# Designs tried in a protein design chat: VHH binders against L-malyl-CoA/beta-methylmalyl-CoA lyase (citE1). Part 12

Target 1, 346 residues: L-malyl-CoA/beta-methylmalyl-CoA lyase (citE1), of Haloarcula marismortui (q5v463)
Amino acid sequence: MTRLCRTFQTAPAAIPNDNSAKFLVSGLTSKGFQAPDWLVPDIEDGTAPSMKDEAVDNIIEHIPDHADDFAGDILPRVEWAYDDANARERGIEQVTRLAEAVGEELDGFVFPKVGRLDDVRDAAGVIADAERDAGLPEGTLEMAIILETAPGRSDLREICQYATDSRLSGLVFGPVDYTAELGGRTLDGERPRWDGLLEALSNETSAADIVAIGGPFDQLFHERAGVTYYNAEGYADQVAYEATIGIDGSWSLHPKQTEQANRIHMPTVEEMERDLHKIESFNEAKREGTGAVVVDGQMVDEATYKNFANTVKTVRAIDETHPAQTEAYYDDDLLARARDVELIFG

## First folded at step 21 (VHH; from w6 with K105M)

Design aa2
Fold by ESMFold2, fold request of step 22:
Structure aa2 (fold): chain B 346 residues (1-346), chain A 125 residues (1-125)
Amino acid sequence: as target 1 above (346 residues)
Amino acid sequence: QVQLQESGGGLVQPGGSLRLSCAASGFTFDRWEMSWVRQAPGEGREWVSYISESGGSTYYADSVKGRFTIARDNVKNTLYLLMDSLKSDDTAVYYCARGFTVYYMGTYRYGMDVWGQGTQVTVSS
């Protein structure tokens, strides 16, 4: 599993349709900027209660057909809830079945509605047991959780500290269930953005060097007189805000949103040119033996250099997974410089 | 890069027929749902018809049901609107639109994200 996750795209693994796997297969076969970094076949809230077994069957049937051509990570969202033992039992069975049948094709699992740290440890144990029973090496299947309960929020720091040397590699915000559990109100038709939670999420996941992912944007469409318009600007604004405060990725409900979020999370051409220039200038100065470098009025030291290097590392990670995206987004010369420049400090 | 280009509009007499075309480029046509929307002079837009990605599902506004047929050719990346029994009230600019559906919280939700420039249809004696 890689920690690159500009996009966390949920795709219902079964829907009420003659082709119940329609959205799952669509996600598995998306190309270009519509291809998510993480595809999340959704057995949980994306699939009706009566169709959970069909959702598991669809994942087992379709993942092997498409995994070789899918560049990103595949992490099904299973059933789980800290306060519902029956949901946890169904989740255990889902993880067990999926690890046995297609575990070599999966990168991990997403656990919703987690509680305090002990509940997160229990979920990690379910994956560990399923790995062992499937004959997979320890650590093959990683874990992401959805932070959407009051107990989970209360233990956020402890959960992130646990993640530092465990299979827990990402935390995702779930605003719908979080708002409901806290008894929040939707005055004037808008759910709170929960800026305080998002800041804490960015902070604690950064301290643990794991991925933070924002919640879904479900104000999808405007309607007037039977004509329905996609709210592209609203989603773009949410993704841009998440990027501004250091959230690594955004939740997507469809390849259209994935395309928007993938692009917004790319370092801009201006950022790349600026940061490459500073790295290249510093490297040349050190090669020539000068003791100090000021580039465009800024003293470059190890700490500031690492900020410039992060831009290049991000582009390299995207380029390794999705070279078609970087080749379409950056000029050939700029991309070659990003690929080739030596990063003295990480 | 994503482009929708309508054609086939023109002047036609009441009771006549016309076929509109919409050439799509810059995206994978058969992964997107499509619609026709029209706008009469001085009025707001009115949805006319919808077709699913495969063409297996179609829907029509009551004002055109039985007279208009939406179709698509996923090999040629082209959307069509076949209009029969045209009336003066069908006079409008007709827009081709790309859209998509999300299944979320137990419901299907649809909307349009890309629009063509439109083609004029005038029904006059």
Scores: ipSAE 0.803, ipTM 0.921, lowest interface PAE 0.8, mean pLDDT 92
Fold by ESMFold2 at other seeds, fold request of step 22:
Structure aa2 (fold): chain B 346 residues (1-346), chain A 125 residues (1-125)
Amino acid sequence: as target 1 above (346 residues)
Amino acid sequence: QVQLQESGGGLVQPGGSLRLSCAASGFTFDRWEMSWVRQAPGEGREWVSYISESGGSTYYADSVKGRFTIARDNVKNTLYLLMDSLKSDDTAVYYCARGFTVYYMGTYRYGMDVWGQGTQVTVSS
């Protein structure tokens, strides 16, 4: 039951340009490793205040043209804030318009700046009302929230417990707004990474079986002697750290970052070979009828087996959604084994 | 494997012309912005010119405006720099670079992520 979100790519739904939908369309048409697991057309902070209506119009216009060819999920980020009724009112209108016009092509919505549990319940209610009004089956549209407020952090456990039987399927960290609300400082462009928050996020989302997603990477470019270089190493380091502590996915601002994060979040060839060997050996020992199942000198029980199986399930989920990625990343023989091996326990 | 291969450099006299090419492979060329950057002997790198994905927008450093023309052929996956009225100050290694733009925090941010090996242009009598 692994939910797939290695990448959370925000794309401004309108920009000050004659082609205001440029980045939205780029995200919708990305291929291979540049295709995100979640594309987030961004009406909120990614779109200027004067262009919010155009952002909604762009989503309605362009998503139907591309949705059939887009393999991942599409979840617009709407306006919302626990402490701003006007923002919530605009968000309600955005959800309502989008669900009515393109709800069959969307997978859900992302709500920023949520507060305590009651605010999260209110946001979920907005989606439920929009589904009903648009004639969509109940539960068609999922919800992700951005954890970026002090009240939200304070209720993290309660929010994740609510998620276990609701449309809430993911929590995303928003470090810019979180730092600002706490009165934190950004010295020399270095905002705190908030490692304690990230650990708590990983823990509580894992307990609720929903996805955790890290925040955007702010140090996009280095300048040397007037020439600007993309900071590929810095982004890769942040994604690797997130993967190490059990964060499921990473925020991406462009298909270039999506490519990096998609690759880093894949099980390595070594991990796949190791875990496939353990599963295959266990399955063969069971077929031969031995009393105890021992692989490489260790007794294997159901819990141990499930760890090996999780690697295969992750690869299968990626392969089902993005076969071009798995076919490019793994050799044919290894991928065939991952596709075919019997998972006795799961 | 993303690769950029420059060609067309050489020795020319002042006032002469030269055409640089950059062959691109391993990526979808028309989805990426492109630039030329040069490095004169003993100097840091200097951005020279930029062209958008479609070729619809071009920009030039003041030092080359009116003399250099950037162009791209999205069918042949090739970037060009046509250099006219060359001066000794144009002597440099010229690099082809791939880049992209992010709209973030209310502004456009552009940077280059892949570079060619460079081609030498020498303007001398």
Scores: ipSAE 0.806, ipTM 0.924, lowest interface PAE 0.8, mean pLDDT 91
Fold by ESMFold2 at other seeds, fold request of step 22:
Structure aa2 (fold): chain B 346 residues (1-346), chain A 125 residues (1-125)
Amino acid sequence: as target 1 above (346 residues)
Amino acid sequence: QVQLQESGGGLVQPGGSLRLSCAASGFTFDRWEMSWVRQAPGEGREWVSYISESGGSTYYADSVKGRFTIARDNVKNTLYLLMDSLKSDDTAVYYCARGFTVYYMGTYRYGMDVWGQGTQVTVSS
């Protein structure tokens, strides 16, 4: 049962503004399809170096006001870097403060710039220590990491294998820092999509039953003659590509992107109808004692059945967390079938 | 679903006044920034004015500053452009636009994602 994360929305926890918590509060109060599955209050790259303490203060101040009304998960991104002990020290302090002050309201933490497996284990240990010191049950706070370093990429398989028996629940791709780490260049303002990494990420996280999340889309706006236009099509294209290669969720920088990514990661009405029909037909054949069933000229076996079942499981996960979204997106009859159908194989 | 509908355009003489309105529906109006953009015959679009979510901050292109006033009514979900001392150069289709700001990599970036169909303003004698 893969954890639901169609959207990983970073929100700066402090910005240079009279209302420094503006974007944090906006994320916490977003509704409908603009509400992310994961809200990531961002102390790290989303917050200026001089404002890191204010960012922590803002999270402590505002989380209690909004967390009970927020349907998704809240995982702050703290400072960390495998090759910078000072960054790690600041991250340890941030995790410690947040777990103590608002740990019962948080779902976990996101660690950027992780290195090899031992560095990931060290980050998990920071959470475990903070959990214990705050008096929280073991495993209350989960961990996600950002895969954006050469050592992290080299240990991807080992890191995902570690996840099968640990608090590590998700891996996120960070293309900006990854390109910089490799010494790459962003010629003509265009960065490689890193398709090989994304395929490996999808593969290894699927094997570990954890979440894979794509990197941010920062070609946000086109400017023509002083007028700026949001690049909705560009973001939609990236999200659709991520979905087709088995990436579970997409990075969002704003509720507008969250709405697009949430919708694109929904199974379409046509996909639901097709997959429900195949599941229902297989279930009937199994009850009648036939060993195989042919649907639309194709024999259905356990492996192909599980593919159809994933569609229903995805809809059920969204429905449990955000019933208003599924009720708005699917007609009543189709949604009722998705809720009720027996999943013999999963 | 998200809709912006402009009204109030028309033919006026130089020196005249008009008030444009933009009715917004299908979204939480006070969570979004708004702009007016115009397009004169044979030209590209030109930004005219901006207003923040609360209405507390406004900005104007130099060509209209002092003559135009942007306002919003977050109860009625309506954006306005009050246009005074109109000139022939103000002749254009005027568009209402919804926008938003992202703070990313240390900078603010603003852009518009939803546009109305526009209302024609013609300043001629």
Scores: ipSAE 0.803, ipTM 0.920, lowest interface PAE 0.8, mean pLDDT 92
Fold by ESMFold2, look of step 21:
Structure aa2 (fold): chain B 346 residues (1-346), chain A 125 residues (1-125)
Amino acid sequence: as target 1 above (346 residues)
Amino acid sequence: QVQLQESGGGLVQPGGSLRLSCAASGFTFDRWEMSWVRQAPGEGREWVSYISESGGSTYYADSVKGRFTIARDNVKNTLYLLMDSLKSDDTAVYYCARGFTVYYMGTYRYGMDVWGQGTQVTVSS
């Protein structure tokens, strides 16, 4: 099964506040459905330029206190840009410092604004060098990238092919920087959804068996007469759309969004009951020696069986990482069936 | 399920005082910001006051500043609004609201996602 990432939650690693690590610690201590699959301590766009050093210090200070109790993965977003040597040098320093100080507690790094394949290879080399210098086994630290540049989009296939034999495990869409680089316009606050990019992203990451993650949702609030309301439905609609086109996870800016996205990316009780019933019926027919099974007017064959198996594999992946979530979401009998059923075809 | 339940409203004379309470359940109270919002008869909603997760930061609408005090008890999961020097213009249904802040694109943005049912405050002679 593809690496689990229903949620990619960026948390500013430093903010202009008396408690500059407020959002970082909030992410590290999130529980239940508010806990992201990937927590991304954000040194890059989430942290003011004057606070980048403090952001790194905050990660070093707070990760050891929380990493053993955090069920998901922790992948800081460092500075990088294919067309800015100074940004790359700052990113190299950030990876180096973080790998040395807390590399045993981290799962990898996120690189923004990558260019063509050679730039992605260079970023992977930075991680490899930092691993060796920190004394970590090769491959300990994974890599994700933000697909948000024209050169990156042009090399999408090549980048995903590289991922099949490398530390690159995920691609994340960055619509704001992508639109800006193409010279696009945001008329009346509306940016194109970039459906063609999202389809290509889903396609090429699926071919490479790596994670695809959608971009942030920034229509956060409605305002009426000085009263400001959270736009829960707008975010839910974007996440649902991403799920329907095969995007594995969604970008979250806050534990509230993480809870919505985690739930939407789970198979529903109805989907689970349906698919388990078909798997169980097929397994029974095979045990009894019959060659085919019709369930609710549908012939179950090996190809359709694999679709049903994908549902169970998804729930098992969530259950392994976050058993409290699956135990709260599914009743005991349904969850036991999902855990126990034999998957004859994978 | 996340729930907010207000209490403590009633009829008071001008110049009087009231304390409103809001009991919170179904969520980790000290991880969320809170606000009071009111709605006078025939009017839209008006934000009244805000308090941060720890209680360390508070803000008030100009119409109530100096007369109202927002407070929270994170052990009892309760939000309060202490109302002094009440005026007829303070007559409204008062709502407790849960909210949160996002730091995004260099700015803090706040909004409310969960609301109570409200408690009536009536200031008359």
Scores: ipSAE 0.812, ipTM 0.927, lowest interface PAE 0.7, mean pLDDT 91

Design aa2
Fold by ESMFold2 at other seeds, fold request of step 22:
Formats: C-alpha cells, sequence, structure tokens
Structure aa2 (fold): chain B 346 residues (1-346), chain A 125 residues (1-125)
C-alpha cells in the first residue's frame, strides 16, 4: 500500500487527571515500536463531554512541540454523527479551530458515525472549508471515516468509489456503535467480530486503493483474585486475523497494543526471505528472456509475483517512515535486498 | 528483551525490615506503571502496591498500608519495596510487575503485562 497505517492509536486528548493531556503527549513522544503509524488525538468518544474544549486546547498546545519529531501521521478524531446536528456543529467548530491553529502540523481528520455517501461528502466539505479559511493549500488535510452505522455500511461501495477522487483516504471499523445500531448483543463480554463487514471493508477499500483499519479490542484485562492481567494474546489474535484478510491496520488503545500491532503487521524474516528469493529468481528469468519460472515448486507469473511484491512494498513503506524499526527487525543483508530489488509488477 | 529481576529477599524475624529491589531493562522505564504482587504458600497472587510512571501516585493494599513503601528511581531504572514491621503473614514470593492504564469508555483500566521471576521473603520465629 502507498500509505503506512499498521496502527491507528486513539489517544484521549483530555482526561480527568491533573495532567489532562497525559495520553496525548505519551502518543506524540513514543519511540521505537511503540510509535503508531497514525496517532489519533481523540476529542470524540475518548474525551468526556465536559472536557471537549479542553481536548481541543490540549491538541493546539502540544502538537507544535512534538509533531516534527513524530514520524507518523496525526489525525484528530472530531465529533460527528449523521443523525445528530449538534454533534456535527461541534465537529465543524473543532475542525475549523484545529485547521487554523495547527493545520500545518496535522495530516487530516477522522470523522466518526458517518451516514450515507452524502454525509461523507458533507464531512469532506467541512475539511475543505476549514482548509481554505486557514490559508492552507488545497488537499493538505486528508479524511478518514469510521464505518459504524447502518447507513454507512449500506453505502460502503459508493463511499469507497467516492474516495478514488477525493480527500477520503481511509475507512476504520467501529464495532461498538455498529453493534448497538444493528441491535446486536454482547454475550460473555464479547461483541460479534463482524467478519462479513471486515471482509467487505477489505474488498471495497482495496478496490479503491485506500486503507482499511480494524476496530478496537477492548477485552483488555482479565482479573483473577484481585490481580489484573493484560490480555496480550487476545489482541495479538485479532490483529493477526485482520492482517490475514487484508486489513491494513489495527486500532490501538495504548502504546502496548501499538507495539504488538506494529510487529504483527511487519513481514516476518522468513516471509521476506521467501518472497525476495522468488522476486529475484523471476527477475533473472525475465532478463534472460524466460517468461515464467518455478520456484520452490510453484509457478511464478504476474499474479503470484504481485503477492511477493506486496511484502517488499510493505517493508519499504515501514523503512521510509521508521528506518530504526526495520534496521532493528531485519539483518543488514536482508534489508538491503528489500531496498534494492527491482519490482517489475505490482 | 523486556526484563524484570527482583532481589533483596531473605529470612527475617517478625518486626524486622527488608528492602526489595527490581532491576528493569529493555524498555523505557519511566513510561510504565509498576506494581508489587505477592504469592503466599498455597495461595493465589495478591496485589501489594502500585506506583505511577513519575512516582507521584502510590497505592497500597490494606494488609500492608502504613508498613510498606513503594518507590522508584527512574535514573537507575529500579523499583523498590521497603517493608517494615514484617509479620509472618507477609511470607511470600514477591513479584515485580510492569503495567499500564487505559482510559476507555469513561473509565480507567489498569493491568500488568510483564512479570519478574520473584524473590522469596520469609518471616519466621
Amino acid sequence: as target 1 above (346 residues)
Amino acid sequence: QVQLQESGGGLVQPGGSLRLSCAASGFTFDRWEMSWVRQAPGEGREWVSYISESGGSTYYADSVKGRFTIARDNVKNTLYLLMDSLKSDDTAVYYCARGFTVYYMGTYRYGMDVWGQGTQVTVSS
């Protein structure tokens, strides 16, 4: 993919604490594998209703101090709801304030609870107006939406088609609000995983060449005899599943989850060695005038080559943004091959 | 690799004092919350004490409050438990644990993700 988004870390922009910006600043200053590809300062569900103005103030105060050292993208989640005009009014004001005050340091905005395509167009218009009013070049600020309403799911194909010629660059699944709107149940503390939606999301975003991001994992801790244990395996299992069905990134609630998801979304050393070998073999055969080769018992043609190329493209995207991560994860020889190999297809 | 290594355990008599240490490596120590947890013979684990990233907030189980002090040195990457007025009921393996807090759906949730091997404290005679 052309945009790196292994992790979508929401960080409450204000919390009830003496340091209300604690999680925002923690996200902005995270290093190594704890640094998210997308940091999402969260004004919406991550911030209490009484603290929304403080959340905006915290973003304005702290983003300029840290953004130049932050390697990923920064996209605040503002208030919005297709069926709540007051939420939309607050969201418009939040986008307007943030674009004016810190728009040069932001990469875009995340809009929750969008409805049908027309609502998505309206949200994009809010960004366009704020961009113009702030004196920012057209197209400076991108848009991601959270697919978490029945109308939004109903228009998924149309929304993704709209994305091909617009500032809409990513769709994120929101299972909590989606389950509630459909009248779903949570049994034993578990919501449905909504595998059919995730499959459709992967399909339609891939067709539009935009990114798909899975929903949060909120079975965070298990308690036993007054001691609480982080559910590391549960999160890892969800992220691995999302990766296997072609979801580009995973929602994270904390740098611990970001570290797990960043690593799981990286090709393994074995995968990279395998796929580089197949690419290199094909390139040599093509150079010699041979149109196809058999490598490890499999024919390599254009379609199978593109699968191997995706591995290298993923590593290159991570390497461009976070060279310290790739240099720590892969040995020098393997990384050099990934950087240098010619990708004929894909 | 993330590692926690406890030390300072041993045999002490009732009324005595002991200081446990936990050396941390492989992570940015001052970005993580820390706890002590103990396990008495034949029992499950029991949370003992908590300290915030900066050391500015501390909490104690009722069974140890007023007798134990948790502290951290973020320059040396070390967690401490100063135990005073020890009782036979304090006999346990003491574990150092790393944890973190999430603010989600209007509430703070805390839990531990990395554990040390433990150090034995025995209060006898």
Scores: ipSAE 0.811, ipTM 0.926, lowest interface PAE 0.8, mean pLDDT 91
Fold by ESMFold2, fold request of step 22:
Structure aa2 (fold): chain B 346 residues (1-346), chain A 125 residues (1-125)
Amino acid sequence: as target 1 above (346 residues)
Amino acid sequence: QVQLQESGGGLVQPGGSLRLSCAASGFTFDRWEMSWVRQAPGEGREWVSYISESGGSTYYADSVKGRFTIARDNVKNTLYLLMDSLKSDDTAVYYCARGFTVYYMGTYRYGMDVWGQGTQVTVSS
C-alpha cells in the first residue's frame, strides 16, 4: 500500500572531522519528530571525494549498532551518473559491499544522476546482482532514483511505468544538478523551483503508485550583520507547497528540517476530526441500510468516502512506524478512533 | 516547548568579570550546537562565541578573543559565557542561541534557529 516517506533525510556518511560519522549517527539516533521516515546515508554529494571509502566503512560499522532501534527505512545514496562510467563502477562496488556486509539491515539504495530508462534498468540490475550475491531474497532491496538530468526528465513517464513491476519505489527531485545540466542560472541567490517538473513528477509517480520526493531547500540560512539565522519559514513554505501538489515527501538535510517536514506532512487534528466523523456517520448509515448520507451538507458516497479514508490510512501508516509521534500529536480519543474505525471502502 | 533562558547579567565596572548562564529545556541539549550573540544599544546583533555539541570546538569573535570563554555542561543542560576584562564596548543584551551545522555542497554551514530572551550586561563606571 502507500509507502511512508514524509522525510528523505540525507546524512553525509563521512565528513572531514575527527568523528567522520557524526551526521550518520545523528540520523540513526534521532528521536520523536526528528526521526526521518527514510534515512539516506550519503556516499555521493554529501561525502567529500577523498572520503568515499570511509563513508562505506562508516555505514558498515554503524548500521548494525542502530538498525534494530531505527523505525524508518535506511537507503544509502551511492555514486552513479548516466554519463560517467567511472562513477557507475564506484557505485557498483558500493552497492556490492553494502549489500554483502549489511544488506539485511538496509531497505534499498538511492541512485543519483540517472539517465534514460535503460540506465535505470542497469541500476536496478546492480541491486539485483548484489542481492543475489549476498544471499538475500529477490526484491529485498528497493531502489529510489534522483531525477536530476535532462535524459531522466525526458523519460520520466517511461521510468515510472517501469516501476509498476520492478524494485523502483520512489523518485526524488535533484534541483542543483538539474539546473546545472540544463544550463540554468541562480539569480539573486535563488534557483528555479521547476514547478512544471514537480507537477509532472507528482502525476507520473501517482499513476505508478510510487513515491515522489521534493528536492533540498536552497536558502538554508539568512545572514544579517555577521549573524546567521536558519530559514525555518522558507523550508516550511517549500514543504507545504510540495504537500499541496501531491509530492509525498520532502528532502531534509538535518533533524531540524526532518521535524518540520514530518509535522507538515501529517493530517491536522481538524482534518482528522472532520474525516473520522464523516467515515463514522457513513458506516452507521450503511449498516442501517440507508444507501447514502449527507454529513455537514455534503453527500457522502464511495468516491468521497475514499478521500476521507486516505487521511486515516496516512495516520495509521505513521502510527505503525512511529507511534510516539502520533501519540504526541493527537489526543488519545482521536487516535483510538483512527486506529479502530472500519474502512468499508479503500 | 524549546526554551533558552539566560541569567547572570548585571552592572559591572570596567576590568571586571561576569558569568552568564543559559538554561536549556525542551530538547536534547548535547545534540545541538550553541552560541552567544550580543546586541549593543542602537546596534544590530553581533555573534560572540560558538561551542560544538560536545564542547570540543570553540570559536570567538575577534572583539572578545582572549577575554571570554564559552563552556557547556551537558549534564545540567546549561551554556555559560565567562567574561573577563570587561570593557565599555561589551555593554549589550546577551542572547543564548541554539544552532546546527550542515555539510552541504562541500562547505560547513552554521546557523541559529532558537533564541533566548537575553540578559543585560552593563559595563560602566
Scores: ipSAE 0.802, ipTM 0.921, lowest interface PAE 0.8, mean pLDDT 91

